# VHH binders against Homocysteine S-methyltransferase 2 (SAM4), part 32

Target 1, 325 residues: Homocysteine S-methyltransferase 2 (SAM4), of Saccharomyces cerevisiae (q08985)
Amino acid sequence: MARLPLKQFLADNPKKVLVLDGGQGTELENRGIKVANPVWSTIPFISESFWSDESSANRKIVKEMFNDFLNAGAEILMTTTYQTSYKSVSENTPIRTLSEYNNLLNRIVDFSRNCIGEDKYLIGCIGPWGAHICREFTGDYGAEPENIDFYQYFKPQLENFNKNDKLDLIGFETIPNIHELKAILSWDESILSRPFYIGLSVHEHGVLRDGTTMEEIAQVIKDLGDKINPNFSFLGINCVSFNQSPDILESLHQALPNMALLAYPNSGEVYDTEKKIWLPNSDKLNSWDTVVKQYISSGARIIGGCCRTSPKDIQEISAAVKKYT
Below, E stands for the ipSAE of ESMFold2; O stands for the ipSAE of OpenDDE; V2 stands for 0.75 times the mean of E and O plus 0.25 times the DockQ between their complexes.

## First folded at step 20 (VHH; framework vhh_lunsekimig_d3)

Design o4 (from n2 with S27F W53R; at its last look DockQ between E and O 0.01; V2 from the best seeds 0.00; counts 0 for: pae E 13.9 > 2, placed apart)
Fold by OpenDDE, look of step 20:
Structure o4 (fold): chain B 325 residues (1-325), chain A 119 residues (1-119)
Amino acid sequence: as target 1 above (325 residues)
Amino acid sequence: EVQLVESGGGVVQPGGSLRLSCAASGFTFSEYALYWYRQAAGIERELIATITRGGYTYYVDSVKGRFTISRDNSENTMYLQMNSLRAEDTGLYYCAARTYRWGDETDYWGQGTLVTVSS
């Protein structure tokens, strides 16, 4: 069955909250795919054998990942293209031309769509500029971040996604820097012609990773007024602390009460930089039930999980969403 | 002047080994991803191996386990160690360098070196 356009669907169902998938990279890694590479979870798609061999192990793994999230209750899912900028791909894979790059993206989107079906929504995932230099968690873009040509970085992937009607939403994930945010928000419909959202990379202290406050972010959006891209559909937080995420989202809600929000936090595990492993967080204070309830109260229309979240987490999210909507 | 110069090609028997070199000059070698292509007679040029700026390597299935791509940034040279050579490995081997900077793609190509695997 054909799905309604996302905007129409949400308008027709004002209380509906969509359940997003979880940590794709985490699941792939757990299932045997080495995602610790320059293009992260895109890596299985770089191999030609993925496409030429129906019995490919990686192909099966990716399919199973999608299936498990679907079975967990995900209604909107992402392409594994967080680190699939042309810059990253061209510098770190055999992809030789823009044509080849576009073919890669098309294949990934097609494959993803086939995995999730026509009745589910699909996000074209785009990581931040800082992702290629591992600064999405610091927000440190150097001494002159205002001079960074963000558009040129995003352009190849964005142009591809804009043309792909199998995508329902474009997601700018884990934006850690106000200059990058401003750049994205400055783009008109000629640049961003599809519905899109922005996920903010927010520190536990409730500020953007570069130190920018949620109020400042809100002011930027307010200042744009009617000049804002009409395709700007959601603002939210991702890859953030599980414990602090409700308060952070609420702060955005307070500053922008009419903005549809989204949230997909980390599982709550803590990364040990010395051991280079994720550890359980003994200080996890909230349950998914509690957190989801708070998100909904704060105007969230899409809720999911980010790093270290599993289909089990999504199942809990799904249950909570059903309970409170 | 930008140059990529392949060397090390020649005639070898099946099962033999060759080591190709690609010497680069005229550009910042360390900022480029590097590639080996080959072209057999009557067949289109094909990519066979890649080494990224960070040293990650990729191979087509037909050469996996037999060929090894490497780079020495201090010498501005890329290598292809070819072991267990087969008749189907015969062809003209090209090296290429590529970089992408804010929407600007730059490619450099060598002239090729001939590899003939024959009994």
Scores: ipSAE 0.000, ipTM 0.224, lowest interface PAE 10.5, mean pLDDT 92
Fold by ESMFold2, look of step 20:
Structure o4 (fold): chain B 325 residues (1-325), chain A 119 residues (1-119)
Amino acid sequence: as target 1 above (325 residues)
Amino acid sequence: EVQLVESGGGVVQPGGSLRLSCAASGFTFSEYALYWYRQAAGIERELIATITRGGYTYYVDSVKGRFTISRDNSENTMYLQMNSLRAEDTGLYYCAARTYRWGDETDYWGQGTLVTVSS
């Protein structure tokens, strides 16, 4: 009520580009939240002390992270649920039953909505099938990826998010595999009843992690035509190389010129393998100003940051969006 | 400790062939995507070939059809078969292994092996 439904807002404002938040997992770790592999970004929420103790240090850190992204100019933000599939949670935490899982998701969404207020849009973030086995950056889903029952894997999280009116958009992030993409695109409104997007995990060569080209992805979408779920709102790229991301997004635009796109790349830092630290890239080819300008020209409607992007990065993105729209 | 060691570089005539090897130790080799880079004198290091954990391969246009990347997980070794070599293929060839850990890239690099294509 306090905000227009997302689809209506974008239709009423055809040149508007929403600024998305940045790298939540990286920000939480940099702010001192210790995380574990199987449920990385979900770790703060597993502890009951997070919920029962209003003076919890972790609670303060998460609230401050959301506030810092809001102050930087974020207009659409994500729940911290990338690693929060039912399989990952039930196998790696004390939360075992579907009832406990639904309570966890409801709490995370309610907390996130409370942090960002009623005026901002909230994405229910869903990581790919490959995330539960650390394969989202290779796309290697084994010998018979066409036989994976992706729906059964996603069903508990999808059913929860579909009924939660505090979410405005469902985001399938970091999708690395054509068979998973096809599965998501095959789901009708009975399965995906809210607006959603698909963010692709793209290798720096400009192909999906499994080797599928952007043209092949575009052809899958064209072949589906009118059978695509009308809630499919955006296609895009996330967690991709900063320097290559404008060319990758333009490839999607050229293949699907009428598709609303989104982009949130990793930061342009370089990793020093000997020092085990991230350093500024002295050979950086692009600034946020340049990259955002190119994204807007490629039809992007949501622009933000992924891994290692800070509120400072979002401030630069916000400034560029204002400049070029 | 993690190590990547290239071998097989040398001097060959145009049109010749070389097979580079990259022997790995100190990490779970099968869980990494593997890469070959090359660096010609005075030029930025460039990616030329990739092989994923599942064996899918990618090549830049300048080497497509002439170079073949492969991996043998049982021997922890990656290979680059280089055929129909040209003078412009001269350079230092590096192997690399990379994975992402929930948003952070982790990579390992070899020392490089020199390939010189000349008459």
Scores: ipSAE 0.000, ipTM 0.186, lowest interface PAE 13.9, mean pLDDT 84
ESMFold2 (binder alone), look of step 20: mean pLDDT 81; pTM 0.809

Design o5 (from n2 with Y100F; at its last fold request DockQ between E and O 0.72; V2 from the best seeds 0.00; counts 0 for: pae E 4.4 > 2)
Fold by ESMFold2, look of step 20:
Structure o5 (fold): chain B 325 residues (1-325), chain A 119 residues (1-119)
Amino acid sequence: as target 1 above (325 residues)
Amino acid sequence: EVQLVESGGGVVQPGGSLRLSCAASGSTFSEYALYWYRQAAGIERELIATITWGGYTYYVDSVKGRFTISRDNSENTMYLQMNSLRAEDTGLYYCAARTFRWGDETDYWGQGTLVTVSS
């Protein structure tokens, strides 16, 4: 094998922190791919010309994005599948059948693995149910979120990823709602047979987007005890406020001191609605050096960037990881 | 910056129908996911219906089959067709909008329009 299984690698190297890639959706947008659509950053893969034409401009752009993150120091990278649920794809693209959908996922994973090589880790990225209705940053799934069949929503993508040995980790990212979290945590090894993590979408004042406290989340995990799927490998935060992210991660560490953690915050730019561009945020109080140092102190084993984080940001993260480990 | 104004609220008997409108100004509506919320007395405002920029819809169970959300991007207007109205549908109805921007958490809200379902 070109690489150790991820869990074994981290156990064998207790001081190691893996550098994750950055904001793939923003990078694709900045490089000319329109990602504002119902399948988000998956859009370039929908066209057969991406696969059949070696000179495709979109193919070049996606390859260059992976290469730029690798050159910046990324050691674990994601498939570009944030909003690639069967429901989102089959309802919004010409890819309609389960067979066509499975072929799409297989091609995306194969492409991603080919871009990063065999010595890097690959995450199968799965976005939340709420992303389908653009509510992942409020967690507002309506009055009776307990009636949502989360398993049926995730099932086709999850069954595909469970079987794909080119993936090293499954990531449920940007989870904003306690009922969705409980559903994922309820799935046993027959449903989730690969190592996985859960990334929480957390409001700047330190609660899950639906209002659930970090203490309540920790209590849910403690109450499950040894019923938790042993493949549950990391808990963390992603696409969260840059300035508040160290305190949020520390609160998880204090509540769950034996849990392996991860963090990949937003870069913290502010959108100028008149100019329709992202500008530096005058409220950005931290550097990557200070944020990464705090994450490491809080027990993070995977650190990267989410929205609007570039290869330059990953280079800074990589340098800080080397400095503090 | 988007400004939203609801209209079409009123008094209707149980089993009746009502159509709400939400008009937008200041931006092209086609870039927004759109929402209807409802607030009954003594209850927090609740999401009841969604229509995304791709035109796909979600409804909470209490309104499925009775309410229909739609949008007319050329008129910058969203609608809620409310059929088979019940007393528990009484409340203040808000429209909301969310633009796609990576990591943007801002929702835009209207002022609300009152719906009363009573004999």
Scores: ipSAE 0.273, ipTM 0.648, lowest interface PAE 3.9, mean pLDDT 87
Fold by OpenDDE, look of step 20:
Structure o5 (fold): chain B 325 residues (1-325), chain A 119 residues (1-119)
Amino acid sequence: as target 1 above (325 residues)
Amino acid sequence: EVQLVESGGGVVQPGGSLRLSCAASGSTFSEYALYWYRQAAGIERELIATITWGGYTYYVDSVKGRFTISRDNSENTMYLQMNSLRAEDTGLYYCAARTFRWGDETDYWGQGTLVTVSS
């Protein structure tokens, strides 16, 4: 069945909250794919065998990952292209031309669409500029962040995604720096022609990773007024502390009460660097039920999971969404 | 866990050169993005050079053309070749390594090495 455009769907269903998928990279890793590489979860798609061999183990793994999230109740899913900038790909893989790069992105999107079906929504996932230097969690882009040409960095991937009608939403994930945020928000429809959202990388103390407050972010958006790109659809938080995420989202809601929000926090698990295993977080304050309820009250329209979240977590999220909507 | 130890700091005259080293413990050196920071007296610590997973190098303008960051994964060592040193380059230089594993960031810092550029 054909899906309605996302914007129309959400307008027609004002109480609808979409369930997002979870930690794709985590699932891939758990299933045997080494995602700890410069292009993260894009890595299985770099191999030609993924495309030439239908019996490819990695192909099966990726497909099963999507299926499991779908079965868990995900209604909107992401491409595994967080670290798939042209810069990252060209520097770290045999793909060295824009043509090859575009082919890669097209293949990934096609494959993803085929996995999730026509009735589900698909996000073109874009990581922050700082991702290639591992700064998405510090927001430290150096002494001259204002001189960074963010558009040139995003341009290849953005141009590709803008043209791909199999995508329903473009997601700028884990934005940690106010200069990058301002850059993205400065792009008009000629640059960013598809619906998009911005996920903020927020510290547990409730500020952007670079120290910028949610109020300051809100003011930036307010100051844009009618100049803001009409495709700017959601603001939210991702890859943030599970425990702190409700308060953080509420702070955004208070500052921007008319903004549709999204949230997909981390699971809260703790990585033991010595044992190199993930451990349950005994300090986890709330259940998904409680957190989802709070998100909804704060104006969230998309809720999912980020790092270390599993299909099981998505099931809990889905159940909670159904309960409170 | 990674332990970082800086070395190579000292006193040099303007126009001189120094080579800093950062030795890392462990065998997973290649999994880290590596950075040089510096902190001058009374000034906030600043990132000055980065070398990524794939060996891409990034510099702040103030050190471009003068400083070179490099890494030797076989030796678990990062370097900062500093040429044409200036008085304003004086400060404590820190080595940093960072990795992210799905939900947990890990930052490692050295104790710093002092670089003094003085006539």
Scores: ipSAE 0.045, ipTM 0.522, lowest interface PAE 2.6, mean pLDDT 91
ESMFold2 (binder alone), look of step 20: mean pLDDT 78; pTM 0.779
ESMFold2, fold request of step 28: ipSAE 0.192, 0.165, 0.235; ipTM 0.608, 0.599, 0.638
ESMFold2 (binder alone), fold request of step 28: mean pLDDT 78, 78, 77; pTM 0.773, 0.776, 0.770
OpenDDE, fold request of step 28: ipSAE 0.040, 0.035, 0.007; ipTM 0.564, 0.440, 0.238

Design o6 (from n2 with S27F A33T; at its last look DockQ between E and O 0.35; V2 from the best seeds 0.00; counts 0 for: pae E 5.2 > 2, grease 24.4 > 24.2)
Fold by ESMFold2, look of step 20:
Structure o6 (fold): chain B 325 residues (1-325), chain A 119 residues (1-119)
Amino acid sequence: as target 1 above (325 residues)
Amino acid sequence: EVQLVESGGGVVQPGGSLRLSCAASGFTFSEYTLYWYRQAAGIERELIATITWGGYTYYVDSVKGRFTISRDNSENTMYLQMNSLRAEDTGLYYCAARTYRWGDETDYWGQGTLVTVSS
């Protein structure tokens, strides 16, 4: 019993909200994989020992992470490919040729699909252009971001993912810049032939990291209208402040009431810049139960977690989704 | 404490060259992506060049082919070689640093060094 195509499934089940997994990079780090490197959480897959050694500790850790998110209630999960662009991989690892790169991506997708089984949905995760220069938190792509050839940057990963039937959805995560958003929205079916979503990286003040307002983003989408690639399936927010995320998502809903939405914020912890640690959030008005309820009211169809969200957080999200749907 | 100190700015004729330096202290230099920004009078600082932790470079179009960013991890110093300077290159040049670690989102900034290109 193979799974239905994702868009068909959600159309057939209009009240269904899928629970997404959590923060894979921080989970792998907490489990002992050193992810602080130019390819981020993809690092364990770079070593041939991951693939050739049945007793690989890293392979066991990654398998256990997927299983823990599944047991917590995740129904749609991501490949571990946030910083796995051809540029990032070929410039920072021994994997240099396009053929080697395609083999890496195929292996990651196969491994991920094997971990989650055939009845769960799998997202091919793609991080923003800014990730390779650490600018995804500012959206600062220089004075002329419109001149960046985003297609050439993404092309090798996109061509691979477009052909891979083990993926159900392509996710452009953590998009911090209006020109990158416009580029992705300009790609027709010859470039993006699979269902996809765009997750926006939003500053705590409620604007895209580059300063663009949610209203301006909505206007870009409205102006394109029926010219938008019909595979564009969801818009949303990810890696955003827990406390502000419900209001941000509602502002998108008000501006784009027919758009299917998604949300996966960072955990509710507060970063202490002096101690360089994450602390519990003392704000008692915001819990996963409250946040998920608000997301559902705003029309979210996929809800999960981003940085620092654990299987425990996903369990709370899953419980809230069941409660309010 | 974290410090970034630029030097090497000055007055130069169009077509001339300058080499800027950015000396860093107070963090593990080799683990940071480094940047040059410039600020012309009356506008926001703009990113012009990047050199990543791994040594790979990015340039905005207006400086590509004329400017070269480099780093010397043993001296905790980043450089910007500026050739074929133009009047529009005039401004304050800042170095900046940022870790790729998700838990530390702080950009560190220098105080800037002035470059004036005039005939």
Scores: ipSAE 0.196, ipTM 0.632, lowest interface PAE 5.2, mean pLDDT 88
Fold by OpenDDE, look of step 20:
Structure o6 (fold): chain B 325 residues (1-325), chain A 119 residues (1-119)
Amino acid sequence: as target 1 above (325 residues)
Amino acid sequence: EVQLVESGGGVVQPGGSLRLSCAASGFTFSEYTLYWYRQAAGIERELIATITWGGYTYYVDSVKGRFTISRDNSENTMYLQMNSLRAEDTGLYYCAARTYRWGDETDYWGQGTLVTVSS
């Protein structure tokens, strides 16, 4: 049976919380794919051998990653296209034309759909504008962020995803800057014709990476009123501190009590920026059980993991979701 | 310890040439996109040249055709060949390195090397 449209499914099941997959990049890296590159987890798809050789090692790895997240209980999964803007791809790969680019995206989506099956939901993943310049964690878009043409940056990928019926949701992940957020929220149905969500890149202090408060973000949304794109489906946080994520999400819930939220935090490990390695966090305050419970109480409808999360983490999330829904 | 050290700056006459170097250490050089910035007196720092992880190069219009950015991964060194220098090219030149690894919130910067174009 074909899956219900996501919006309908969630409307028909008001208490349902969907389990999202975890750190795809982390899993790929752990399995031997070098994801530390400008196109991140898209890298295996850049090689023609991925498509021409059924026995491709990378093909198997990507497939197994999806399988493991599925087996862990993921019900909604992402394409590995966080850093797959046309800008990023054209600047860092042999793919230089829109035609080639579209072909790449189509292939990735097709492959992902085939991996997860027809009964699971698929997110078209889109990283922030700042991702191509590694600013998703600082939110620093320069002296004139208001003059950045965000639409032109997103347009190639967005147009492709809007036309792809294999996608159920478009995800703007790790948005670190209020100007980018405003830009996305200004787009009508002609630009964003599919359901979409916005994941915020939030500092541990509870503010957007550029310093914008959750209250300010909420006010932006409130000010839009009925002008907001009806396809705007979720607001939430991703790639955020595990320990602070519950409070951050709650702050959004308090400011926007009728907004469906989503959360997929990091594992809780600490990234050493000098050594470029992840370290265990001895100060992990909560378990997934506790965190998931809090997310649900804050209105989360999609819960998953981000950086350094594994299928094991997703299993714990899945178990907790089942327990509290 | 991560280090970027610029060298090659100096005083040259208009029309002259300089070659800047940026020696890197303490990180996997080949995985980084590299940049040259410059800052003239009283002016904001500006990006002038980029060489990506994949080896693709980009230039601002003001230096196109005159400057060439390159990298040697075996030597962990980035270069900027500057030809047909102009007075407006005067400034402090910085090299920078940026990666796309998750959780990376820091760019690496050099201390800069001074380029003065004067008659």
Scores: ipSAE 0.031, ipTM 0.348, lowest interface PAE 4.9, mean pLDDT 91
ESMFold2 (binder alone), look of step 20: mean pLDDT 81; pTM 0.805

## First folded at step 22 (VHH; framework vhh_lunsekimig_d3)

Design v1 (from o2 with Y100R R101Y; at its last look DockQ between E and O 0.03; V2 from the best seeds 0.00; counts 0 for: pae E 4.1 > 2, placed apart)
Fold by OpenDDE, look of step 22:
Structure v1 (fold): chain B 325 residues (1-325), chain A 119 residues (1-119)
Amino acid sequence: as target 1 above (325 residues)
Amino acid sequence: EVQLVESGGGVVQPGGSLRLSCAASGSTFSEYALYWYRQAAGIERELIATINWGGYTYYVDSVKGRFTISRDNSENTMYLQMNSLRAEDTGLYYCAARTRYWGDETDYWGQGTLVTVSS
């Protein structure tokens, strides 16, 4: 059955909260795909054998990942294209032309749509400039971040996604820098013609990775007024501390009470930067039940998981959403 | 600006191993993503391995499991460990470097080192 346009669906169902999928990269890694590479979870799609061999092991793995998130209760899912900017792909793989790049994106979107079906929503996932330069968790864009042409960076992927009607939403994920945020928010409908959201990369102290406060972010949005792109649909947080995420989201809600929000935090595990491993967090302050309840109270319309979350986590999120909506 | 110099090439039998080095000078080595390319006779130069600013690596399928790219920032040197060498691995091997700064699309190249795999 054909799905309603996302904006219409949410308008017609004001209490509906959509369940997002979890850590795709985590699941792929757990299933034997090495995602620790320059293009992250895009890596299985770079090989021609993925497309030419229907019996490909990697094809099976990716399909099973989507199926497991669907079975867990996901209603909106992402393409595995976080690190699939033209710069990242063309500088790190044998794919060098815009034509080849567009073909890759089209194939990924088609494959993703086929995996999730026509009744589920699909997000075109876009990582930040920081992801390309490996600084999405520091927000350090150098001495002159204001001189970065963010539009040129995003343009190839954005133009492709704008034209693809198999996508329901474009997601700018893990934005860590205020200059990048301002750039995205400055684009009119001629540049960004599809519904989109912005996920913020936020420090455990409740500020953007570059040090910018939620209040400052809110002011940027307020100052735009009627100039804001009408396709700007959600603001939220992703790849953020599980324990601090409720308070962070609430701070955004207080500053922007009419903004629809989204949240997909990490699992609660702690990343050891020295050992470069994820450690269990025995001191978890919250459960998914508690966190989801708080998100809903803060105006979240999309809730899911990010790094280290699994289909099991999504199942818990789904159960909580049903309980409180 | 950075200068790159390859070394370690030579003649080796099939199944043998070589270790290539790429020494960098003139700039902060850690600011560059690093690459190995190779060019066989009559064939266009091809990317075979990458190590980016974060230390993440990429390999083309033809060398995966046999070649290992690494870097030592303290020595300003990149390496390519090549095991289980095949005749088709014969060619001129180049190292390349690119900065992470926006607007700087300059690639720096070495002059190459020759690898010959023959019985």
Scores: ipSAE 0.828, ipTM 0.923, lowest interface PAE 0.6, mean pLDDT 94
Fold by ESMFold2, look of step 22:
Formats: C-alpha cells, sequence, structure tokens
Structure v1 (fold): chain B 325 residues (1-325), chain A 119 residues (1-119)
C-alpha cells in the first residue's frame, strides 16, 4: 500500500512527530453545521442527501474542512465519529439495524480516506461512553461504573473498525473514567485487533476527570505488564487545558517513560455563558511553538488540536514540529 | 445564566411514590443535558439519572426500573418520577444542567429538595 503501517513507520523514524488535525466538531459548527444533537459531529452523514446529492452544502463543508487541515500540514486525521456508537445512532436517527450502521461507518471512512488521500494516516475516532450522557468532562458515571458493560456499548463500532483496512489507528479519545480505561486495557487482540491509542480527559489539576491520579493510571498500566494488548500504541491527553497540558504530559512521561505519547489540547479560549460566545483567554501565556517543543521533549509522537483548534492552529503546530524535529 | 428550582420533595412511606420537578428560567432548556443527583447525609452527591438534549436517558442500577426521568422543553421543566421508594432513597435531590457547547465545563445546580422515606 502507499504508506507503511503506522507503528512500523514511527519505529523506522524515531524522531518523526505526526501532525494531527484539529477540532472537527467546532470547525463544522463554525461552518454552519449544527452539531448539538445526540450524534454530535456525525449529523451531516445521517442524511441520505449527503451521499446522493453531490451538490450537498454539507458535503462541501466537510470536504473543505478536511482540505483546510491538510493544507495546514496535518499528516494524520480523524474520522468524524466522536459520538457514533451504535446505541447513539440507532436510538436517535433513522439508521436502526446493524447492517445500516455498518454501511454508515463504511461510508464515513471511505469519504474521509478519499478526502485525505492514500499517503496520510487515518484514525477511526471513538468517543467515551460518557459522551452520550455529556459526562466526559466530569467522569461521573454513577456509583458503580465497574458494572457498566463498556464492551457491549462499543462492540458494533469496534467490529466494524477492526475490519476496515482504510483505517490506520483506532482512537479512544477523551476517556474520563478509570473503569472505562481499565475496560479498554483489558481487551485482548480478539477484541482490538488494530493499533489503538487512548486519550485521557484530564482536569487542569492534573488528574483524570473522575479524580484518578496520573500515578494511579500509570500503576494500572504497569500492573498489566506483558498482558497489555500489543496493539496499544499510544497514551495521551486531549481536550485538556492549553496552559497546563505540557506539565500534564510530562507527568505521564515521568511515570511511563517508555510509553509513546500524544497530545491535542483545546485552543484555550474561555466560554462566556451569558453571551454564549468564545472569547480570547488573557491567561494563554504559551504559544504553540513553546507547547509543541515541550510535548516533543516529553516523548509525544502525535500532536494536534482538540476543541476550537482551527487550521491556523494546525499550521502553527506543523511549523513548530518542523522546527524542533 | 440558567437558574434551576426543584420542587415535589416530601415525606413518604416505603413503597410510595413522589414526582420531583425542576423548572428552569433564564435560558432555553433544550440547550442542556439534564441530571438528577441525590445526596445522603454526610456523603458526596451521586448521579442517579440523566436525560440528554435528544431525550436519551441513563439510570444508575440502584434506581433503574423504579425511577423515570423526563423533560418537557416547551415548559422548561424536567421531572423525576420515583416509584417503589425505599429508605435508602432518602436524601437531598438536586437537578443539574450542562450546556451542549463543547468545552464548557460548567454545571448549573438547583438548591435541592428533600425526600424522606420513613415508615
Amino acid sequence: as target 1 above (325 residues)
Amino acid sequence: EVQLVESGGGVVQPGGSLRLSCAASGSTFSEYALYWYRQAAGIERELIATINWGGYTYYVDSVKGRFTISRDNSENTMYLQMNSLRAEDTGLYYCAARTRYWGDETDYWGQGTLVTVSS
């Protein structure tokens, strides 16, 4: 195929850092797609007119988003599937059966691959269980989160993504809860047969959203040792405070020095709840140049942006990666 | 800024029913995911039920099958129907709301309504 398997490519190029795309959901919203719904940013793909009408406005918007991130320097990009679990789709859209769901996922992956070409890497993006109840920023899954059947929730999407050779990596992003993390880490190659990463949702105080410390997370991984699924390729942080993200990633590096890391923080804007708009953050003391340099020194191999990060932000990230690698 | 006011709490015998309401003002309810929490004396609040903007619900195991969360966006009101009440359901019940806008970490809280289940 036109590109090496991702793990091999990075092993063969130990100084290489891949530039990831930015905040797809907020980019789509800024371009006129209303993403506030039970399937979030997947909403444009639900309508058959997206697929059947090549003049569809939504189709043009999504294509332009991918092109803008590519032109900004993105080398690895995500499918637009943050809240595309079978449960979310089948309960909230006309797409009801597993066959229809698999067709939806295949079409999304095909569309994304066609937009980015064969020489770029593509992540099959999976949001956390908590996203469907908007608890990904608290990690609060109730009193007995260990009783949640995380595998059953993810199974249809995982079975589809495991078979799809247009994907290079599966990404479990914005994981806010230790029991969900433990569940994912418990899945062997029969469940997760593709390379994957886990992105942690971390509070600015440096703890997972549910209060679990980075040391406790590191200990869970150390205790698994040789039992860890060999497809587990990266650990990292995403949708995290811009200013605190370098220190948080360094704390993971110190606790797990042999782990390949990734980071994609939020842009650092603050939300005005009365005006319902995003404002510049006067406390944004670091530049992308500084933050990217620190991520690279902490062992990050994939760097991009999360909420509100634009193609301009990705351009700055790309420039910094070239400068420091 | 959204303001939340709970009502419907009271004293009830085991096996009885109560219906809690949470009325919102200052913003459109349809923009929020909504939650019920309860707090027994001396411990942290616990999440017990959720309903998102699209009406999808989740319940913790201790209340599943006995409690029903619902919302009426046109009336800016959320409800919790509590059936088959047990002594362990005693506590302060809070409604909470979170906006649908990504990256806003603010939860808005009501002041709580007391439910006492006592024979």
Scores: ipSAE 0.296, ipTM 0.682, lowest interface PAE 4.1, mean pLDDT 88
ESMFold2 (binder alone), look of step 22: mean pLDDT 79; pTM 0.789

